# Designs tried in a protein design chat: VHH binders against EKC/KEOPS complex subunit cgi121 (cgi121). Part 19

Target 1, 174 residues: EKC/KEOPS complex subunit cgi121 (cgi121), of Schizosaccharomyces pombe (q9p7j3)
Amino acid sequence: MILPLFPETQVHVFVYENVSNCAAIHEQLISQNPIYDYAFLDAATILYKKQVYSAIIRALEDRRDEQMKTKTIHSEVILSLSPKTEISSAFRQFSMTKKSKNIVVVKIDSKLTEEEEFERLDKLVEGNRVEFSDEELQKLIDFKVLKKNYKLDPSTLENPLASILSSIALRGYS
Key: E = the ipSAE of ESMFold2; O = the ipSAE of OpenDDE; V2 = 0.75 times the mean of E and O plus 0.25 times the DockQ between their complexes.

## First folded at step 4 (VHH)

Design qd2 (from q2 with S54R F59Y; framework vhh_6qgx_2; at its last look DockQ between E and O 0.44; V2 from the best seeds 0.00; counts 0 for: pae E 5.7 > 2)
Fold by OpenDDE, look of step 4:
Structure qd2 (fold): chain B 174 residues (1-174), chain A 123 residues (1-123)
Amino acid sequence: as target 1 above (174 residues)
Amino acid sequence: QVQLVESGGGLVQAGGSLRLSCAASGRTFSSYAMAWFRRAPGKEREFVAAISWRGGSTYYTDSVKGRFTISRDHAKNTVSLQMNSLRPEDTAVYYCAAGLFPYSTDEADYDYWGQGTRVTVSA
């Protein structure tokens, strides 16, 4: 898909449930295998599509402005999900781990169609693809983790999206 | 929580220019994407332009591309709409809006609205 704010950049987002090889994927990421040039997110930490897109936009803007804090655009997406400025913290909070079962995968600067990208990614991920939607994300979320990551309280839990988006937007500025 | 006040509207001849301004209250201006909408007589409100958070990425409805420019000033907590080459079909009440999502053409994604400023373009 094309983001209106960045018409020259194609972005794809995929959601997988019941992934059996997260540990293997994680090892490839540690090894910096270029075939795994994606942002692999733990789906337990993602509640909204807008959360993901906000992080993507933040990362793209940082890249445009030459203000990236991480090495790659995909790592910047992971950082951009976090209300914290520490890279290590952001990765601990939002990145896929060896123990993850459900993941959200983001590809930036894709030269392929969504279907072509899926075919490529499907060779790497052993799991079931589900729709990238709030409905499906809601099934995969761990609210305990979400609450911790964004410091949500009973008052903000009434509208978690507002708190999440504010946190993403204000990272490094508040 | 956020109050928006538009200014700069008025009567102008076709081909002329106007600059609208919107002043936002509050301390969290940088957390909001800002947008301009407009409602022409007898029509529904429509998206005109938006600018994202601090990054300042912009996008426009097709009919105003190349003619309108949206910008924001974080120091002053303002968003502006420079309107050039105005046309009679640009006649409308223009509204400033604020939302937390960085891009949207849907008015439902904006939580705060100004009272509007009237722009009239004569033939």
Scores: ipSAE 0.859, ipTM 0.922, lowest interface PAE 0.5, mean pLDDT 95
Fold by ESMFold2, look of step 4:
Structure qd2 (fold): chain B 174 residues (1-174), chain A 123 residues (1-123)
Amino acid sequence: as target 1 above (174 residues)
Amino acid sequence: QVQLVESGGGLVQAGGSLRLSCAASGRTFSSYAMAWFRRAPGKEREFVAAISWRGGSTYYTDSVKGRFTISRDHAKNTVSLQMNSLRPEDTAVYYCAAGLFPYSTDEADYDYWGQGTRVTVSA
């Protein structure tokens, strides 16, 4: 996928359910293995495609404008999901952990087609790929976690998308 | 619910200027990309200009580039279209639109629309 505002940047997003090796992936991320250069997100925190794309776009805007706060574009995506400015808080809230069951995986600056990137990623993730869609994401979300991460109140629970996107947009303006 | 109210339309001679304004109501204005579209008499509605949700990026259709400037004011919850060097072919009803995505030029991505404000450019 190529975003109109960033025509030189190819992005792929994959969703896996029933992942059995999150602990192993986590150890590879800690060791900074370059083969694992993706953003690994806990799917329990992701309800909408637009949530992920908005974080990607913000990360790319910050890279373009020399305003990144983290070392890699993939870590910047994780930060960009958060309403908070603290890097450690964002990772605790949104990153895949050893206990995660379902994940969303983002690749930015891919030099591969979606099928080629999937083939590579499928060697790393022991789980079942599902479509990156609001329908599939809705099956994997934990609404308790979503409410906590974005501090949603009763008036926003009917349609939380606007509140979530506003949180992503406004981080750092307060 | 988000409501958009346009203002600033009117009659102007070719070569003149107008400034359109769109006031938005809603507690999440900053989560919206904002755009202007227009419909000339007897024509389909077309994209004019867009500004990203955080205001860092703008985009214009080729026929208005260099003449029109879109801007937004988060404190006032407004988006504006400064139209300079107006031509008779700019005559149209101009619509303000808001969409829940960082930025789009596609009409289908905009969920909220104003009632429109008429701009007439006379020879």
Scores: ipSAE 0.117, ipTM 0.526, lowest interface PAE 5.7, mean pLDDT 86
ESMFold2 (binder alone), look of step 4: mean pLDDT 83; pTM 0.861

Design qd3 (from q2 with S30R Y103W; framework vhh_6qgx_2; at its last look DockQ between E and O 0.01; V2 from the best seeds 0.00; counts 0 for: pae O 13.1 > 2, placed apart)
Fold by OpenDDE, look of step 4:
Structure qd3 (fold): chain B 174 residues (1-174), chain A 123 residues (1-123)
Amino acid sequence: as target 1 above (174 residues)
Amino acid sequence: QVQLVESGGGLVQAGGSLRLSCAASGRTFRSYAMAWFRRAPGKEREFVAAISWSGGSTFYTDSVKGRFTISRDHAKNTVSLQMNSLRPEDTAVYYCAAGLFPWSTDEADYDYWGQGTRVTVSA
């Protein structure tokens, strides 16, 4: 996938359910294994495709403007999902944990087709791939976690997407 | 593991219609893109149509565009192929297939296959 604002950057997003080896993946991430050069998100925290895209775009903008707060573009995506400026908070809120069962995986700067990238990633993730869609994400979301992460209330729950995107966009400006 | 079973094949006159169905086993049906392939007598198996996980995207070989429609029902774990305006050249054994790549027309990219159902279109 190519984003209109960043035509030189290829992005791929994958969704896995019933992942059995999140703990193993997590250990590889901690050890900074370059083979695991992805953003691994907990699917329980993701409700919309646009939420993910917004975070990706924000991260890419930060990189473009030399304003990244984290070490890597993928970690910047994780940070960009959060309404908070603290990196540790963002990771706690949105990153895959050892206990995660469903995940969203983001690859930025891919040189491979979506199919080729999947083949590579499929060797790392032991789970079932599902479509990256609002419909599938909705099946995996933990609304309690979502509400907590973005401080959603009855008024904002009428349009959660708008609230979430606003939170992402206004991070550091409130 | 996914088991696929096709049905709905038969003999039909040119210009007629058939609806093929493929029943998939297991609860992971929604995780797979589904496709139909066909093998005509003396020919290699060829791609006919595919549908994405959610059913939001469909793909067709040129020769069937406008005549065939692929659809799926997650509740019933089925994928269907509505074939209208059938032609003698549509005569083939039709196979249901499951894979992870809805954009693929290569049979090698599909992991599970049905036994096939025969469609015969008479002139």
Scores: ipSAE 0.000, ipTM 0.235, lowest interface PAE 13.1, mean pLDDT 91
Fold by ESMFold2, look of step 4:
Structure qd3 (fold): chain B 174 residues (1-174), chain A 123 residues (1-123)
Amino acid sequence: as target 1 above (174 residues)
Amino acid sequence: QVQLVESGGGLVQAGGSLRLSCAASGRTFRSYAMAWFRRAPGKEREFVAAISWSGGSTFYTDSVKGRFTISRDHAKNTVSLQMNSLRPEDTAVYYCAAGLFPWSTDEADYDYWGQGTRVTVSA
């Protein structure tokens, strides 16, 4: 996938359910193994494709403008999902953990087609790939987690997209 | 919860320039991507230009690249379209639009619309 604002940047997003090796993946991420250079998100925190794309676009804008706060573009995507500026909070709230069951995986700056990137990623993730779609994401979301992460009340939980996108846009502005 | 009001339209000769302005009212202008669309006589409304929520990224339809410049001012809550080297084909009603997705050419991604300002370019 190519975003019109970033025509030289190829992005792929994959969704896996029933992942059995999140603990092993997590250890590789801590070790900074370059084979695992993806953003691994807990699917319990992701409700919309637009949520993920908005975070990707913000991370790419911050990289272009030399305003990144984290070491890699993939960690910047994780930060960009958060309404808060504190990096540790963003990782606690959105990253895959050792206990995660379903994940969303983002690759930025891919030199591979979606199918080629999937073949590589599928060697790393022990789980079942599902479509990156709002329909599939809605099956994997934890609404209690979503409410907490974005401080949604009952009225905004009915129509959370605008609140979520606004939170991503306004991070760092008070 | 956002109102958009366009201004700056009018009659201009081909080769001339106009600057359109869109004043936004509402809570947080900074969180919106902004765009200009236009509707020529007898045609559907079409995308012209967009500027990202941060103001750092712009995109233009091919027919206006190099002639039109979109810009925004977060302090004044305005978005502008500087239109240079105007052609009769630019004759249209121009609409300002705002949406929470960071940027799009898709009309459906824009939730707030102005009433439009008319631009007429004479040969």
Scores: ipSAE 0.310, ipTM 0.682, lowest interface PAE 4.0, mean pLDDT 89
ESMFold2 (binder alone), look of step 4: mean pLDDT 83; pTM 0.857

Design yb2 (from y40 with Y100W Y104F; framework vhh_7yz9_2; at its last look DockQ between E and O 0.85; V2 from the best seeds 0.00; counts 0 for: pae E 6.2 > 2)
Fold by ESMFold2, look of step 4:
Structure yb2 (fold): chain B 174 residues (1-174), chain A 120 residues (1-120)
Amino acid sequence: as target 1 above (174 residues)
Amino acid sequence: QWQLVESGGGLVQAGGSLRLSCTASGSIFSRYAMGWYRQTAGNEREWVAFITKGGSTTYADSVKGRFTISRDNAKNTVYLQMNSLKPEDTAVYYCTARGWSKYFPTEDYWGQGTPVTVSS
């Protein structure tokens, strides 16, 4: 897809459930193997499509404004999900780990169609692709993790979207 | 402070072979994934080959089957064996070392580059 404010930037987002090889992917990711140049997120931390898109937009805005704090646009997406500015906390909380079961995978600056990118990614991930939709994401979320990551109190847990999106958009401006 | 030093570049005819090497100063080489990139005038560096610290290799489509990356941790050296060279392989070749902290990527290290010219 193309985001309206970034018309030259092609973005793809994939969701996999029941991933059996997260440990192998994680080893390739920490080695920074170039064919693994994606943002691999733990789906237990993602409740909404807008959560992912807001992090992508924030990362792209920071790149445009020369304000990126991390090495790559994909690592910047991971930071951008966090309400805090500390890089290590963002990765600990949102990045796929070797114990993850379900993942959200983001590719920014793709030169491939969505299906071509999927074909490449599917060689790397041993799991079942599902639709990137709020319906599917809600099946994979861990609400205890969501509450902790965004410091949601009981009053906001029923409708947390605005609080989450505000945290992503306003990080570093308060 | 440690450095990467490339060698082995030069002039070769199409169809020929070259072996590039990149030697790292320092004893922590085995903790790094290593790669080769190349750059032609007026263009961005492009990825060529990559080897993880565990020895797994990957290649750009344009070189797959022709180039082989390998590492010798005892010598702190990564190699790029380049066979069946084509004029479009002409570039300055750079090696890189990629680091990782416990949770996130750290600074890359780059060599000075070694030029390769493939004549037709």
Scores: ipSAE 0.102, ipTM 0.566, lowest interface PAE 6.2, mean pLDDT 87
Fold by OpenDDE, look of step 4:
Structure yb2 (fold): chain B 174 residues (1-174), chain A 120 residues (1-120)
Amino acid sequence: as target 1 above (174 residues)
Amino acid sequence: QWQLVESGGGLVQAGGSLRLSCTASGSIFSRYAMGWYRQTAGNEREWVAFITKGGSTTYADSVKGRFTISRDNAKNTVYLQMNSLKPEDTAVYYCTARGWSKYFPTEDYWGQGTPVTVSS
């Protein structure tokens, strides 16, 4: 996938459900294994495609402007999902954990087609790939976690997209 | 904070073997994943082999079956056994230590590099 604002950067997003080896993946991540160069998100924290895309765009903008706060573009995506400025908080809120069951995986700067990237990633993730869509994400979301992460209230829960995107966009500007 | 020192590089004929060593100062070696990268002039560093804290190993396709990475926590040392060397393996080899904070990756540590030259 090519984003209109960043035509030189190829991005792929994958969703996996019923992942059995999140703990093993997590161990590789904390070891910074080069072949695990992805953003691994807990699907329980993701409700919309636009939420993911907004975070990706913000991360790419930060990189473009040499304003990245984290070490890698993928970690910047994780940070960009959070309404908070603290990196540790963002990772705690949105990153895949050892106990995760469903995950969203983001690859930035891919040199491969979506299918080729999937084949590569499929060797690392033991789970079922599902479509990256609002419909599928809605099946995996934990609304309790979502409400906590973005401080949603009854007035915003009816349509939380605007609140989520605002939180992402306005991080650091409050 | 702590330093990595590579050794074992040199000149070898094609088909030959070398064993690289990387020794870390300090007492936190066991907390870090270790890896070997290589770089030629004008090119980016490419990863060669990686070993987690738990001892899981990963290799670049170009070196699978020929190179073996291992670690000795008691000696604070990571090794790269290179067999069946090819001219294409000629590069400066760098040792790296990768750590992780409680929630996110920290800056990597790097050695000064050791040159490996494989002649035809």
Scores: ipSAE 0.118, ipTM 0.604, lowest interface PAE 2.0, mean pLDDT 91
ESMFold2 (binder alone), look of step 4: mean pLDDT 79; pTM 0.796

Design yb5 (from y40 with G54R; framework vhh_7yz9_2; at its last look DockQ between E and O 0.65; V2 from the best seeds 0.00; counts 0 for: pae E 3.8 > 2)
Fold by ESMFold2, look of step 4:
Structure yb5 (fold): chain B 174 residues (1-174), chain A 120 residues (1-120)
Amino acid sequence: as target 1 above (174 residues)
Amino acid sequence: QWQLVESGGGLVQAGGSLRLSCTASGSIFSRYAMGWYRQTAGNEREWVAFITKRGSTTYADSVKGRFTISRDNAKNTVYLQMNSLKPEDTAVYYCTARGYSKYYPTEDYWGQGTPVTVSS
């Protein structure tokens, strides 16, 4: 039932806290080493599971419709989190950096079970896996960053979900 | 002008060796991570080997221990030494330079490919 419009597309999402090697991972990502073919997000920018799934769905729809703006489906997820159309801005705002401490990692088109994918990923990431849940994400979010990334007013910060999801869905149409 | 030209492909008996070369026509080769992919008819390109700007290497499981990627930045060339070749290594081999901007991946550069046939 999850991602019903994309039934043959296996997706896994992992969350790591206290990651000690983000600088090393970042160097491999900039070099585009194929074994690092994931979307590495800074968890400080992610408050909800639905935020991540909405970006994944938007990226998959754009791929299906031949409307992708970026090189890979994983880079497209990063763009899809942004309310803006500009690619470099989306990466600066949402992608893991050398100084990130907690991360959300997305794998699309996995040929592996969740456990098998985790085993591969765990060899690359030096950190503690936590559950992909709103409860864990809320512990890792930076609300100042969230407010800035989505231009949230104080009144919308109480329940920002609808505003965030609208930004993801409407990027390029506003 | 910025293009990649592969060479060194051909016909070889199983168990034999070939060395592929890929030379860049531009002067900024050292700024790029490089890779080799291969493709058989009717299939998608399969990643084979990867080397960073600084020379760190990774390999697909199917070739690990048999293939070695290396680079010579002074000659703008990346190499793929292919040892202990098997018939399933038969493919067209493509080199690529991994495109990126300051913040995100961009389109890669690709060569035209060099065919490799490994006979029983």
Scores: ipSAE 0.297, ipTM 0.686, lowest interface PAE 3.8, mean pLDDT 88
Fold by OpenDDE, look of step 4:
Structure yb5 (fold): chain B 174 residues (1-174), chain A 120 residues (1-120)
Amino acid sequence: as target 1 above (174 residues)
Amino acid sequence: QWQLVESGGGLVQAGGSLRLSCTASGSIFSRYAMGWYRQTAGNEREWVAFITKRGSTTYADSVKGRFTISRDNAKNTVYLQMNSLKPEDTAVYYCTARGYSKYYPTEDYWGQGTPVTVSS
C-alpha cells in the first residue's frame, strides 16, 4: 500500500486472530529483535482502518519533520494512536501484550509486496490472518477498552471515528 | 555507561571456524538482549544473530545452521560460534546490547568491531 501523502513509503497492515504466541512475540519486541521490526497492536483497541491509517500518517509526518518522540517509526505509530503524550501510556493502551489474542501488525518502509511481507510475518505470528477491514476489526474490538482509551461517552459513541481521529490529530494540543 | 569489547576475529580459510566473544563491562549484562551484526565497506550493518536475556535465539537466513549465538551471564559475555565459514562472511563483526523495557526500546550499546576475513 502506498499512501498518497507519502508515495515513497510502502505500508502494509495485517490482522491476526487467535494468536497463540503473543507472549513469545512480546519477548522479542522488548528485546528489540530486528526480525520483529513491526508495530504490533492489540486488536482489542482498534476499531477502524482509518484509526490505523491516521496513526501511520502522523508517525510519518513526525519522521518527515524530524519530530519523532520515540526511537523507531513503528513505536511512533503506537504513540500516534494515543490521545496522550506519554510514551508508556500509549504502549499500555495500544501495544500488543503477552495476553493479547488478536493483533494488528503494521509494517512501514517495506521493500516487499504485501504477500511477500505476509510470508515473512507469517513465520513470526502463530494465528489466523483475517482481512484488514472495519468489519473484521469490529469483531475483535473491546469497547470497554476503546471507551477508556479515547474517553468516549454516550454523546461521542454515535460517531466514534470522529472522536478517535480528533484525539489522534490533537494529541499534544490540548 | 558500559562498554562492549569484541574478540576472536582474524583470518580463516573457507570451511574453517571462528569463535567471537563479546564481553560487557559492568553488572547489568543479564538485563540486555545481545546480538551480532556485520558490516562490509560501503554497506549497512546487517544483523547476524540475536539472543534474548532469556536465551531465545534467532539467526539471519544466510548463517542458519552454521552460526550459533550463546551467552554466559556469569561472565558478561556473548559468543558467536561460526562454522563452515564462507568468503561472503568476510566483514567487521559488531556486538550489540539492547536494553529491556516493558513497553518500548531503550538505548543500544555497540562494540568497536572485530574483523573476520575468510579466504577462498
Scores: ipSAE 0.098, ipTM 0.590, lowest interface PAE 2.0, mean pLDDT 91
ESMFold2 (binder alone), look of step 4: mean pLDDT 79; pTM 0.806

## First folded at step 6 (VHH)

Design jc1 (from ja10 with G31D; framework vhh_5j56_2)
Fold by ESMFold2-Fast, scan of step 6:
Structure jc1 (fold): chain B 174 residues (1-174), chain A 128 residues (1-128)
Amino acid sequence: as target 1 above (174 residues)
Amino acid sequence: QVQLVESGGGLVQPGGSLRLSCVASGFTFSDSDYYAIGWFRQAPGKEREGLSSISSSGYGSTSYSDSVKGRFTISRDNAKNTVYLQMNSLKPEDTAVYYCAAGYRDSYFTSPGQYNYWGQGTQVTVSS
């Protein structure tokens, strides 16, 4: 994907269903194994493609402005999904866990093509890749998790997109 | 209940070396997946500056500020629950109070506000 404000930044997003090795992946992420330098998100927390893109744009803006709070651009994406600015809270809310079953994986600044990243990730992730689309994400979302993470009331839960995007864009202002 | 205690500061001549120690309690490095330890310093009249960080477990990802890269080395001893900062080729501008701090594993050392637990600090003076 090409982002209008960051046209030179390579971005790849992958979605995996029925992942059987989340505990093994999580162990590698906690140990900070450089092979796993991706943003590994729990798909239960992601409803829209625009949600992921908004977090990526915010992370890239923070890197451009020398305001990153985390060590890597991928950790900054995870932080940027949260309406709060505390790293530990963002990871508890959005990052993959040992018990995750479906994941969204983001790679920024890849020197590889999308197909080469797919081949690499397929060796790390034991699951079924599906299209990164609103339709596929809607099958994997947990609305109770979404409501809690973005503090949605019952009236916004029926059409939460604007509220989610505002929370990501305005993080730190409220 | 995380507590950090620094030691090893003192007076040293330019070109000398010191090793600072940071002893942690309230978590154990060998079974702590979530914390990184950072070293920071503050000189009189200046902002607190991040110097280095190390993950408490696994691959032990380390980071250094440009001002100390190549001169300072961060390391950990899980058996002693201690993080060290080996400081070589010390310069007068390294004179400061040195702090260790604990934060989430991916906290960047340039962001002291992301570190939740702080030691009291140890004075390093490079003079004469």
Scores: ipSAE 0.391, ipTM 0.687, lowest interface PAE 2.8, mean pLDDT 86

Design jc10 (from ja10 with A36T; framework vhh_5j56_2)
Fold by ESMFold2-Fast, scan of step 6:
Structure jc10 (fold): chain B 174 residues (1-174), chain A 128 residues (1-128)
Amino acid sequence: as target 1 above (174 residues)
Amino acid sequence: QVQLVESGGGLVQPGGSLRLSCVASGFTFSGSDYYTIGWFRQAPGKEREGLSSISSSGYGSTSYSDSVKGRFTISRDNAKNTVYLQMNSLKPEDTAVYYCAAGYRDSYFTSPGQYNYWGQGTQVTVSS
């Protein structure tokens, strides 16, 4: 994918359902194995493609402005999904866990094509690949988790997109 | 329960060397707990400056600020649960209190606000 304002930046987003090896992946993530340099998100936390894109754009803006708070652009994506700027909280809220079943995987600055990244990820993730689309994401979301992460009230939960995007765009301002 | 204790500070002449040590308790580098250990310094009247970081994991990489790159080296000894900062070619401008801090595994050394556990600091004075 090509983003306006960041046309030189290659972005790939993959969705996997029914992943059986999340515990093994999580162990590699916490050990900081460079082979796993991707943003591994719990699909229970992602409702829209725009939610993921907004976090990616914010992370890229922070990198451009030399204001990254994390070591990698992929960790910055995870941080950028959170309305707060505390890294451990963002990871607890949005990163995959040993108990995750469905995941969203983001790769930025890949030197590989989307197909080549897919082949690489297929060796790391034991699950079923599905389209990165709002329709597929809506099958995997947990609305209780979404409500908690973005502090949504019942009136906004029916149509939360604007609230989520505003939370992502306005993080870190007190 | 994470606690950090710094040592190795002191008075040294310009061009000299010092090695600072940071002993960690409450987690282990060979265990399942993962932290990033950062070295920071603060001179009177200045904000706390990040210098370097190292991951507690075996795969972790090291990072350095431009002000110390090539002169300072961060390393770890997992058996002693200790992180070191080897400081070479010291300058009067390096005079500061040096702090060791532990943060979540992906914390960057430029972000002192992301570090939850801090040592008490050790004074380094570079003067003739």
Scores: ipSAE 0.481, ipTM 0.744, lowest interface PAE 1.9, mean pLDDT 87

Design jc11 (from ja10 with A36S; framework vhh_5j56_2)
Fold by ESMFold2-Fast, scan of step 6:
Structure jc11 (fold): chain B 174 residues (1-174), chain A 128 residues (1-128)
Amino acid sequence: as target 1 above (174 residues)
Amino acid sequence: QVQLVESGGGLVQPGGSLRLSCVASGFTFSGSDYYSIGWFRQAPGKEREGLSSISSSGYGSTSYSDSVKGRFTISRDNAKNTVYLQMNSLKPEDTAVYYCAAGYRDSYFTSPGQYNYWGQGTQVTVSS
């Protein structure tokens, strides 16, 4: 994928449903195993492709400006999804857990093609791949989780996109 | 409950070396709770500067600020619950109080505010 603000940056996003080995993946993520250097998100927290893209753009801006608060660009993506800047809270809100069933996986700065990353992830994730599309994401979202994470009221919950994107873009200022 | 105790500071001449130690208690480096352990310093009249960080357990990678890359090395000894900062080729500009801190596993030394537990600090003076 090509981001207009970062056209030189390779970005791949994968969606998996019915993942059976989330506990094993979570153990590797906590230990910071370099093989698992991806952003592993709980799909229950992601409603739109633009939500993920906005977090990626914010993380890339923070890296460009030497403002990263986390150890890796992938951890910065997870942080960037949160309306607040506290790392532990962002990970509790958006990161995959032992109990996750559906996940969104982001890879930035891959030296591999999308197909090669796909083959690599097949060895790490025991689940079914689905298209990264708003339609597929909407099947996996938990609206109670989304409402809590972005503090949505009933008026914004019916069309939350603008509120979510503003929260990501203005993280730390509002 | 979580405590960090620093040692190894002192007076050294330019070009000399010191090794700082940070002993952690209240958690085990081999346990399921992973912390980022960072080294920070504060010189007179300046803000607290992050230097390096390492994970308390697991694989982890080491990272360094540009001011100390190639001169300082962070390492850990899980059996001793200890993190070290080996400081080589010391300069007068390295004179500061050095702090060890623990924070969430993905916290980075560029953000001192993300670290919850701090040692008392140890003075390093580089002078002829």
Scores: ipSAE 0.482, ipTM 0.760, lowest interface PAE 2.3, mean pLDDT 88

